# VHH binders against RNA 2',3'-cyclic phosphodiesterase: the designs that were tried, part 10

Target 1, 188 residues: RNA 2',3'-cyclic phosphodiesterase, of Aquifex aeolicus (o66967)
Amino acid sequence: MKVVRAFVGFFTSKSINEVAERIKKEVDLKIMGKWVEPQNVHMTLQFLGDITEAQAIEVIKNLQEISKKNIPFRIKYKGLGVFPDVKRPRVLWIGVSEGANKLTNLAKEVARLNAKKGIIPKNSKNFVPHVTICRIKSYDRKTLNELLRKYRTVEFGEDEVNKIALISSTLTSVGPIYTVVEEFYLGG
Key: E = the ipSAE of ESMFold2; O = the ipSAE of ESMFold2 at other seeds; V2 = 0.75 times the mean of E and O plus 0.25 times the DockQ between their complexes.

## First folded at step 4 (VHH)

Design s20 (from p07 with S31Y E33D; framework vhh_7pa5_2; at its last look DockQ between E and O 0.71; V2 from the best seeds 0.00; counts 0 for: pae O 5.0 > 2, grease 27 > 24.2)
Fold by ESMFold2, look of step 5:
Structure s20 (fold): chain B 188 residues (1-188), chain A 122 residues (1-122)
Amino acid sequence: as target 1 above (188 residues)
Amino acid sequence: QVQLVESGGGMVQPGGSLRLSCAASGFPFSYYDMSWVRRAPGKGPEWVSTISGSGDYTSYADSVKGRFTISRDNAKNTLYLQMNSLKPEDTALYYCAKDLGEYSYGTEFDYWGQGTQVTVSS
């Protein structure tokens, strides 16, 4: 059976695409890992994991319906954080201030419609708006803590959320390749 | 289909050693970080150790540092956990876990094995 690894989301604008490279240079090898390339910077609304082609078709139908019920909205990117916590940081990310509630509501609607079609990812943890910039493999604790403190109130940019997409992910030896399977513009 | 099969558990005396194995199939093993997670009686899951896809980076919970060594053989699609200087508090069901890859909140794994029991007692 054909399976695709996919998520629902959108790519960010150039307003924050270079942040990962800037932070990587600032920490000067004191935080090592898979830093996200500018073209791969994105917002995930729901990670689906491995889905069949039949399931992908149902997700696409759901996204079309959701796009008709939602209008574009503004989001602002602010601050840095880590998952799961500072004692075991695995993911370094940019947060969202303005528009976080609208992103959360959009993600909930995506999950709700997919669940009605039996598309329930193995991990259904509550949505937290964020943009990943590094999957951390090694870090200096003092450097990381200082970085998080320094950027707590820094605004990195903004986007208008005007489309949602089903995006496939193929992991290669040099990183992920993302392909838009189908996208829909909000409104109208 | 992703499958993870743990083995190598058993009963051992305090101070003893044990080596766990996890046979992986159904995905490009070397691309993914892999972890060991354990569940002690009456407790929730506890992360033990993680190794990067290439094997270049490892990390350990404080409770096992210096005693446990995680490793992998990408040619055999196998993950290992060498456990030395075992203590009664290491008694648990040990799971091999595949990281979510690109999207993870850090404690979430998309595939788990059925586990192998490790019991440390006199």
Scores: ipSAE 0.341, ipTM 0.682, lowest interface PAE 3.8, mean pLDDT 87
Fold by ESMFold2 at other seeds, look of step 5:
Structure s20 (fold): chain B 188 residues (1-188), chain A 122 residues (1-122)
Amino acid sequence: as target 1 above (188 residues)
Amino acid sequence: QVQLVESGGGMVQPGGSLRLSCAASGFPFSYYDMSWVRRAPGKGPEWVSTISGSGDYTSYADSVKGRFTISRDNAKNTLYLQMNSLKPEDTALYYCAKDLGEYSYGTEFDYWGQGTQVTVSS
C-alpha cells in the first residue's frame, strides 16, 4: 500500500511570497533555520500526514464538494508570531487578520468531511490561520522579541482565496518539494 | 514501518549519569528534527530537547540546560540523550519523538517510542 505525505491548502500570491526572504535578510543570521522559499509559501488548511492513495481519492471528492459550497473571499496577512510560544519558538509565521474566521470555517469543513471518511491526521490541533516563513533552528532571543514587536500590527499583503488543493509533499535533505495533486476553484 | 525504540533508562542516585538511546527505522532519519520528551508521574508531557536533522542545532528546556546533551548519529539512525548531574525531579518516562515537520505547530510529533524509565532516587 503506497502512502503519500499531503496537506490541503493553497499557495500564496507573489505579494506575500517574498516576505520570508525579506525578513531573513533583516535578521542577518540572528535567526537561523529553514527559511521558506517563495515557491513554497502556502496556507495549510489541514495537514494530513501520510495517507494512502485510496484516502487521497476520498479527500479529492471532499474538496470538490467543499469548493461548490464556498465562494472566493479576501484575506489580509498581518503580524508575525511563533509556535508553540516565545519561550520555545520553533515556527515563525505570518498571521491573518481579515478573513481569519472564513479560513477557520473552511478548515473545519475540510476536517469534518475527511473525518467522516476516517481520515483523522495524527496529532491534529485546532486550526490557527498562518503562513510559515521559517522553521527556526537557532535564534537570538533579543532579535526575535524585537522582530515580533516591530511587526505586531504590520500588514504584509492580501490574497483572494479562490481555490483549495490537495498538495503532496516529498521531504528531501534540503527541504520539501510540493506537487499539486488536484485543485478546485471555489464557487463551483 | 516507522519504529522508535528507546533504551538506557534505569535507576540512579542523585548526581549520577545515564545515556539514553533511540534506534530509529522506517523513515529518512536525517531529514527530521528529533526530540526527547518526558512524562513525570502525575504530570503531562514536558519537552526536554530537540536536535535538527543535520545535528547542527540543538535546544534544551531551561530545566536541563548544562546537564543534558542531545546528539544523533545519522549513519546509525540513532538519537542519544546524555544526562548528567541527575536530580530527583528528572524522574520520568523518557520518549524519543519524531517531529511532524514543517506543517506542525512546533510541537507535533507523528511517532513516539514506548519510552524508557529513568528513576533518580536515593
Scores: ipSAE 0.408, ipTM 0.710, lowest interface PAE 2.8, mean pLDDT 89
Fold by ESMFold2-Fast, scan of step 4:
Structure s20 (fold): chain B 188 residues (1-188), chain A 122 residues (1-122)
Amino acid sequence: as target 1 above (188 residues)
Amino acid sequence: QVQLVESGGGMVQPGGSLRLSCAASGFPFSYYDMSWVRRAPGKGPEWVSTISGSGDYTSYADSVKGRFTISRDNAKNTLYLQMNSLKPEDTALYYCAKDLGEYSYGTEFDYWGQGTQVTVSS
């Protein structure tokens, strides 16, 4: 059976797309890993994994319904954090301050409607609003701790969440290639 | 289609050794971090070890550090776990896990195989 690797989300505006590159330069090899390319910076509302064409059609219908019930809203990007924690940091991310509750509600609505159609990701996690900037492979602990303290309350920019999309991921040896399968404007 | 096929488990006495293998297909193996995760009866999944896509970086759970060695052969799309000085507490079903990549919160994994059973018994 034909499947596509997919997620529901949106690409961020130019306000934060260059943050990963700037922080990579600042830490100067003291944090190494897969730094997110500017064109690939995004917010994930729900990772779906491998889905069938029939499941993709149902997700698209759900996103269209959601887009009609939700209006655009503002978010502010603020702070740096790590998943799962500072003792074993694997993912470096930018947080969301203003608008985080609206993003969480949107993500929950996506997950709820998809679940009603039996579309439940195998390894799903509770939603936390974040933008990944680096998948950490090695790090200097002092540099990482200083970076997190320095940027804990720093605002990186803002965005208007005005659309949601089903996005497919084609995995290559040099990184993912994302394709918008279908997108819907909020309020329309 | 992503496939992960584990093998190499078996029964062994305390202090013995086993080498687990995972044959991967359907994705660009060298791009992805790979992990071993185990599940003992009555317990949830426990992370054991991770290796970066390049093979340059490895990490281990405290319970296995110094005894287990994770490695990979990107030309053969195969992940390995060399298990030395095995203890009864290592008895579990061992799964090969692909990181979700760009979508994971650093602890989520794709499990695609049935796992391979390791039993350490005197």
Scores: ipSAE 0.309, ipTM 0.619, lowest interface PAE 3.3, mean pLDDT 88
ESMFold2 (binder alone), look of step 5: mean pLDDT 81; pTM 0.820
ESMFold2, look of step 7: ipSAE 0.329; ipTM 0.655
ESMFold2 (binder alone), look of step 7: mean pLDDT 82; pTM 0.820
ESMFold2 at other seeds, look of step 7: ipSAE 0.222; ipTM 0.589

Design s23 (from p07 with S30D S31E E33Y; framework vhh_7pa5_2)
Fold by ESMFold2-Fast, scan of step 4:
Structure s23 (fold): chain B 188 residues (1-188), chain A 122 residues (1-122)
Amino acid sequence: as target 1 above (188 residues)
Amino acid sequence: QVQLVESGGGMVQPGGSLRLSCAASGFPFDEYYMSWVRRAPGKGPEWVSTISGSGDYTSYADSVKGRFTISRDNAKNTLYLQMNSLKPEDTALYYCAKDLGEYSYGTEFDYWGQGTQVTVSS
């Protein structure tokens, strides 16, 4: 295999990791799809897609540089949303309130440095800080609208963003297995 | 508009072969992982096989490994599943599925086609 499917990001704390399971139980089959397993809950700063070993090495160098120039910061998880929109919901996610601007700046710095090395994902979207909890296949519209309204201002937890990682994704019959390729602690 | 149209299903005896096709349109086909997913009567969906956009990577469910081959022709925007040594338990409606993109690794899909029926019976 010449390539690895990868992203830049970090895994969330145990408190937020249980939210997907809790919401899944609450909606009781009225929202169906792939609910994210607790161990797989993460924040993506940049999805890279399939990258070569040479590209992975360049990403690692960039993450090390970024880690030296950025210090740890706090974020709060708040609210539920959907991508692309409520008309055609495909991804149910938890938002970020406090610290969203710092996450956005971190993600932009990752993308900027990777772009300087010619590592530019073909289908990149504008960065929106979020934690995916369900990839929706079917839903009851009333249940989804009520869920989004109920949780609009609900705080789910907090994290300290103190490291960034290059993470690989390996396909298996029971879902993706994520492996940390390399991680760096934010300095200062 | 994303569109996936499956074909090639039918009735076949155990040990027989079928080739499924999926004609894709409305997205840059060669940039997406594509998968085959099946649903047997009274069962939930079962992932069967995945292929990367370039075709360099393929993966298979244990139940079909060694018997099925996934392939794609990016010039024709077509996905294929060659099914050999078919068994009664392969009886299902087979769906072509487009990967969700940055939120998935070939196991979460944002679009499924209408499906094509495969029936394996003596």
Scores: ipSAE 0.011, ipTM 0.220, lowest interface PAE 9.4, mean pLDDT 83

Design s26 (from p07 with D56E Y57W; framework vhh_7pa5_2)
Fold by ESMFold2-Fast, scan of step 4:
Structure s26 (fold): chain B 188 residues (1-188), chain A 122 residues (1-122)
Amino acid sequence: as target 1 above (188 residues)
Amino acid sequence: QVQLVESGGGMVQPGGSLRLSCAASGFPFSSYEMSWVRRAPGKGPEWVSTISGSGEWTSYADSVKGRFTISRDNAKNTLYLQMNSLKPEDTALYYCAKDLGEYSYGTEFDYWGQGTQVTVSS
């Protein structure tokens, strides 16, 4: 009966946790929105929405299986982009260059095993590895275009992807509160 | 449990106006960002506008900015879209949607309504 808002993913390292704050200061008020706080910077492999306790248990079993069959790998954070596109920018994000294909394969495996248990999120799309830094509410067109051009090939840092987690999200007036429900180390 | 019911669509001539409404139930309406999304025949969904839970923040697609106004009445659990200076290009099925927030690629939503048809013809 009771549900929890959840996603599968992992929290990023210090190498990029401060990027949102730095870019926010650089653009000043010319790009406004919900800028991601350093402690909340993360990679989402699959957003699940509202799931039941029984569904959470099945996701946990699937993540444990995945963690045993996958080994840690490196990724590099590079470039800025927007979703869905430059004409309709809603989400500003940091991209992944090295390791993007391994992240995509991991996300597909998560989605496949969850779907096998009937856990299928609404409006599923092709996975694009990214780290959100701002949900855009308003923007100056010239500033946004210049920002994307300036940072197109800039490397922000790197991480070792060594764990995957089921994370719950509690929405508050001041932003989300994330709680790790269960976490598994790759190769364990 | 969650329900979103759109109304207010219809047929208008270019330059006309329409006001769309969305009656929401089954969730804490004022805690969620709400969006209007449209789908024209043969095209994918296009995000139109978003409003914050409190109503303090709004945002619009460039194609509708200055012509459309999104608003909400949290006491009545109702979302609105005031559409002015309508163009043939605005012809579409308009959906009320509960926004995914930080997990959205800009076109992903938890819940969609049934939609209300807007036709602008000369």
Scores: ipSAE 0.148, ipTM 0.507, lowest interface PAE 4.7, mean pLDDT 86

Design s27 (from p07 with S52D G53Y; framework vhh_7pa5_2)
Fold by ESMFold2-Fast, scan of step 4:
Structure s27 (fold): chain B 188 residues (1-188), chain A 122 residues (1-122)
Amino acid sequence: as target 1 above (188 residues)
Amino acid sequence: QVQLVESGGGMVQPGGSLRLSCAASGFPFSSYEMSWVRRAPGKGPEWVSTIDYSGDYTSYADSVKGRFTISRDNAKNTLYLQMNSLKPEDTALYYCAKDLGEYSYGTEFDYWGQGTQVTVSS
């Protein structure tokens, strides 16, 4: 292949990585879909899609530059939401409360530097900090609405954002396999 | 090159049926979730249905649930939409869309075809 499917982001801590499995068990088949495995729970700062090896090299250079200009910061995971909306829920996610503005600024810096090199994702959206826990295929509306209300103000955990990575995604019939291509510590 | 070619649209009376097809090429079709999305005149795109990579799990918009059936043939790299009990409000240009996979806000799709027109009128 001449291209790699990639995103810029980081993997979340053990405490938040198990939330998808706990909620899956709680809803007991009343929300069905692709629940994110613990090893695959992550925060995406910028989804790149299919990029060439030359573009990957440029992204790596940009992440190294960003890592030297940004320092570690804390974030708190709070609340559940859905994309695009509750009438047609397709993605169930955990939100970010404390630190969301710093995370948004980091994501904007990544997108800015990549854009300067002509690396602009085809279907980019305004950044919304979130951790996906389920890609929904079927749901009981009452159960989903009750779940969202119950967890509206619940704190799930905390992370220190101390590194940023280029991560490749290899799609398989049973889901994605993520590989860290290169990572950099913030403040280094 | 990624390519999605839709076909099977046409004119039909209310209560009629149509079967849409989408021929996919240039990517590992069997590794992707696939969707049907429609666009009515003067409106934005509306998601209709999604099928997972295996064909075992499907989801539908409330407006089409019970009337439409999405399916796929991974050996032939083809996606289908069987549309029954068609209503005037189903009139739209129908697009076959490759889901973004692990990253999507539920509305991001790749369009490579011009779509196929479905018109439901008496």
Scores: ipSAE 0.188, ipTM 0.558, lowest interface PAE 3.8, mean pLDDT 87

Design s34 (framework vhh_7pa5_2)
Fold by ESMFold2-Fast, scan of step 4:
Structure s34 (fold): chain B 188 residues (1-188), chain A 121 residues (1-121)
Amino acid sequence: as target 1 above (188 residues)
Amino acid sequence: QVQLVESGGGMVQPGGSLRLSCAASGFPFSSYEMSWVRRAPGKGPEWVSTISGSGDYTSYADSVKGRFTISRDNAKNTLYLQMNSLKPEDTALYYCAKDLGEYSYGEFDYWGQGTQVTVSS
């Protein structure tokens, strides 16, 4: 059976797309891994995993419904964090300050409507709004702790959340290729 | 502690077959999508195949469709890759990968040094 790896989300603006490159240069090999390229910087509202074409159609219908019931809103990017935690850092990310509650409500609405159609990811966690900038392979602990402290309250930029999309992912020898399957403007 | 241990690689001639295994521990294996990712000399990582937690859904890179089969045994916490009709361009280190899920969709944890597959005459 044909399946596609997919998530619901949106691509971020130029205001934060280059942050990964700037932080990478600052840490100068003391944090190594896969740093996200500017064209791949995104916000995930719901990770879906492998879904069938029939499930993709249902997600698209749900996103269209959601887009008609929600209006655009502003978010501010602030702070750095890691998943799952500082003792086992795997993902370095940028957080959201202003607008985080609105993003959380949007993500919950996406998950609720998808669940109503039986589309429920098996390993779901509570939603935490974030933008990934590095998948960490190795790190100097002192450098990471100092980086997180330094940027704890730093603002990186802002976006208007004005659309939501179903996005597919294919990993190639040159990195992931993200394809917008379908997108909808909020308020449309 | 999460552990992924790959095995089954080796040297084989074009047209040959190999079966890779990945022994997983430290997490609820059947709840996670699992993938095989490879890295050829001088190239970046290339996704090869993914299987859903239940095993009901699979996907493959175009370069391996019809030749490779991904499978899993959830009772044994083991992931497999059956590789048939091997070509020189399949030469790579093969990594068992656990999707990071909602931590970072589209990215993988892959552990250790992988298992080396070399296809040459």
Scores: ipSAE 0.014, ipTM 0.307, lowest interface PAE 7.0, mean pLDDT 84

Design s35 (framework vhh_7pa5_2)
Fold by ESMFold2-Fast, scan of step 4:
Structure s35 (fold): chain B 188 residues (1-188), chain A 121 residues (1-121)
Amino acid sequence: as target 1 above (188 residues)
Amino acid sequence: QVQLVESGGGMVQPGGSLRLSCAASGFPFSSYEMSWVRRAPGKGPEWVSTISGSGDYTSYADSVKGRFTISRDNAKNTLYLQMNSLKPEDTALYYCAKDLGEYSYDAFDIWGQGTQVTVSS
């Protein structure tokens, strides 16, 4: 069956988009993996995986409904963390301090409405607002621990969350190519 | 759910060759990038190689370039790693990994149980 690989989210501002490249340079091969290119830096509200065209249409309707019921809000990017934990780190990410609860509520609303249409992605549990900067394939434990400690309370920037989008992902040898399928402004 | 089963490991002398296989099930195999990752005793995981869903694009760690070849058979849902000119430093547990190519939440790589490769005289 023909499917589209997709997620619900939004792209981050220019200032935060360069963080992955700066930290990659700082760790100098002591943390290796897929470092996020500036054009691919984003916040995911719900990863959908492979969905049918019919399911994509239902997601779009849900996002339009959500956009009418939510207004723009500010978020601040602060701190570095890893998923699932420091013993087996797979994803290095930038956290959200101010606005984290509003992002979590927005993500829960997206997941709830999609679930009502039978669109339930596997492994989508315990939502934590974050911006991925590296999918880790190998690491030096000391370097990673020092990096997390150094940046624990560092502020990286801020954004206004003013729209949500259904974004498709096309996989290539150099990473994903993200395309906005449809986007909606909050409050309209 | 997604299952990856590695095989083909064993003991070999320096300069020898081995071919690893990974049997994949539970997902549309040709739509996903696949990788080989290894873990040597007492060390963290090291990425070895990646192949695109179509098989048209490949990439390798510097330590294995020119010696290892990654390939796939999408009709058989199988990933391969041909390992030539093996060195003692290649001794590790080798994992097949579903490389989702995503930066999104919950789009994690999925690893199999691994197959042991030991290079010694």
Scores: ipSAE 0.041, ipTM 0.424, lowest interface PAE 4.5, mean pLDDT 85

Design s36 (framework vhh_7pa5_2)
Fold by ESMFold2-Fast, scan of step 4:
Structure s36 (fold): chain B 188 residues (1-188), chain A 121 residues (1-121)
Amino acid sequence: as target 1 above (188 residues)
Amino acid sequence: QVQLVESGGGMVQPGGSLRLSCAASGFPFSSYEMSWVRRAPGKGPEWVSTISGSGDYTSYADSVKGRFTISRDNAKNTLYLQMNSLKPEDTALYYCARDLGEYDYGYFDYWGQGTQVTVSS
């Protein structure tokens, strides 16, 4: 069976793409893990998992419909956080301040339309807009806590959310290779 | 045909040890990060530990650091969790989960059926 591992989202701008590398240098091995390479920095609106070619076609149709009904909007990247929480950090991420509600509404619309076609991924609730910069494997607790405090209110840049894409992932032993399957500009 | 089958759970007294195993099939095991996730009665899932595809990098929740050790045998397609100094709060169903790497927090696309660990005096 032909399946593709996929998510709906978009790649971030050049300014934000360099943040992971800058923070990695700053922490000087005190936080180790899979740091996101500049070309792989992205916002996920909905993770789909393994989908069939038929499901991919339905997602593409839904994204085209969404793109015609939504206009571009600005978002500001601000602050660092961790998932699930600071006591058990697994993912280090950049937050969204301005435009977070519009981004959340867009993600909900994507999930709603995909669900209408029977495309319902596992764990499909509680969307929090974020850009992952590191999958944490080990960390010095004091360094992590100081990093989060230092960057709590720091602005990393901004983007205009003007497109949405279906993006595929080919997972390798060193990490995923992302490929844009189809992309649509907001506003038609 | 991705399958993850956990084993090794059981009942143990506080301070005891257990070793969990997860037999994986249907995918290139060494290409995936693997995780252990647990679910206590009445609580949501709690991430416990992750190991990189190569086995070179591991990470742990603060609640288990120094007590649990994650490891893998890529030749046998098997994931392990060595649990030492067990506490009553470690009582949970333990799931083996395939981790999607750089994707969003908590995105495990496949889970096993779970193995029960009960720590009680």
Scores: ipSAE 0.017, ipTM 0.382, lowest interface PAE 5.4, mean pLDDT 86

Design s38 (from p07 with K98R L100F S104E T107S; framework vhh_7pa5_2)
Fold by ESMFold2-Fast, scan of step 4:
Structure s38 (fold): chain B 188 residues (1-188), chain A 122 residues (1-122)
Amino acid sequence: as target 1 above (188 residues)
Amino acid sequence: QVQLVESGGGMVQPGGSLRLSCAASGFPFSSYEMSWVRRAPGKGPEWVSTISGSGDYTSYADSVKGRFTISRDNAKNTLYLQMNSLKPEDTALYYCARDFGEYEYGSEFDYWGQGTQVTVSS
């Protein structure tokens, strides 16, 4: 059966795309894992997992509806964090300060319309706006704690959220390959 | 039609060994990180171990380091957990789980098997 691994989101601008590479160089092998390449830096509004072609068509219809009802807005990237927590860090991410509430509302609208069509991801929790920069495989605890402290209040850049997309993810042994299936401009 | 089917559980005495297997189908197995997660009676899920798609990177919970070994055979679409020096506190249902590839909504795993019971008692 034809299924695609997909998420709803958007790719970030050049200003934020280089942060993962800079931090990777700064920690100099003291944090190792899959560092996100500049072209792959993105914001996920809803991770869908494996969906069928029929489900993808429904998501596309929902995103088109959402794009007509929402207008562009600004966000600011600030701070570093880890998921699920510092005792078992699996993902290193950049947070959102200004515009986080608007991102959360947009993500909730996406999830609501998809749920209306029976498209409900498994094991979901509350949405947390973030940009992943590394999937951590090994780390020096002191280096990680110092990094999180150093960047707790640092601003990394800003974006205008002006479009939303259904993006497919083809996972390979060396990382994901992302393809835009369809995208829609907010206010269009 | 993603399927994860665990096997190899059973009853063993403290100090014993078991090898768990997970047969995967319906997805490109070698492209996904895979994990073992356990659930003890009356407790929430506890992550045990993860292996990268290539098999080059592994990680373990502190409670099992030095005793458990995770491995995979990508040609057979099979994940393994070798459990040595088993303790009563290792008693749990053991699940094979597929990683998302990125953390989302607080969940790391999108598919779980039905689990295989490991009971360590004398």
Scores: ipSAE 0.129, ipTM 0.459, lowest interface PAE 4.4, mean pLDDT 87

Design s39 (from p07 with G101D S104Y T107S; framework vhh_7pa5_2)
Fold by ESMFold2-Fast, scan of step 4:
Structure s39 (fold): chain B 188 residues (1-188), chain A 122 residues (1-122)
Amino acid sequence: as target 1 above (188 residues)
Amino acid sequence: QVQLVESGGGMVQPGGSLRLSCAASGFPFSSYEMSWVRRAPGKGPEWVSTISGSGDYTSYADSVKGRFTISRDNAKNTLYLQMNSLKPEDTALYYCAKDLDEYYYGSEFDYWGQGTQVTVSS
């Protein structure tokens, strides 16, 4: 059985794509891990994991339906956070202030339609809109806490959410390679 | 079902060696980067080492460079960590981890086992 590792989401604008590189330089090896390359910066609305080609076709149909029912909207990128928490940080991310509710509603609609076709990811925790900038492997706790406080209310940029895509991920020795399988413009 | 089963831990004197193994099943092993992560009592998780799917590229935390060697046998779906010149500071529970290109909500790691305890003491 041929499977594709996939997620539903979109790639972010130039204004946010270099944030990971800038923060990596600022922390100067005191936070180490997989820092997201500019071309790979994205917003995930639903991570699907490994899906079959048949499931991918169903997701594409659902995204086409969603795109016709939703219109473009603005979001603002603001603040830094970690998953799951500051005591055990594994992922460093950029948050969303303005437009977070609209992203959450869009993500819920994607999950609902996919669930109707039996496409259900391994976890069902509440959606939190975020853009990952580093998958943390090692960290200096003082540096991380200072970084989170410094950037708590900093605005990094903005985007118009005007499309939604099924994106495949292929892991390589250099890092992930993301390929747009199919995308749809909101309002079209 | 994805499973990762660590083994090879134990007690050793400073300067000793241990070889950890991780038996993987339920996913296309050679397509994924694999890592070793450790957690000492009272500390957060510390990344130790990563190996590419092909095995051609490896990386190490500064604290273990020159002492530890990560390797894999894709035919046997097994990940290894050869630990030499062990120090008391290496005492921790060692986890085998399948690295994610995406983060799953509610999970620190994609897939991990129970871990294997390494204790370095006199």
Scores: ipSAE 0.014, ipTM 0.263, lowest interface PAE 6.7, mean pLDDT 84

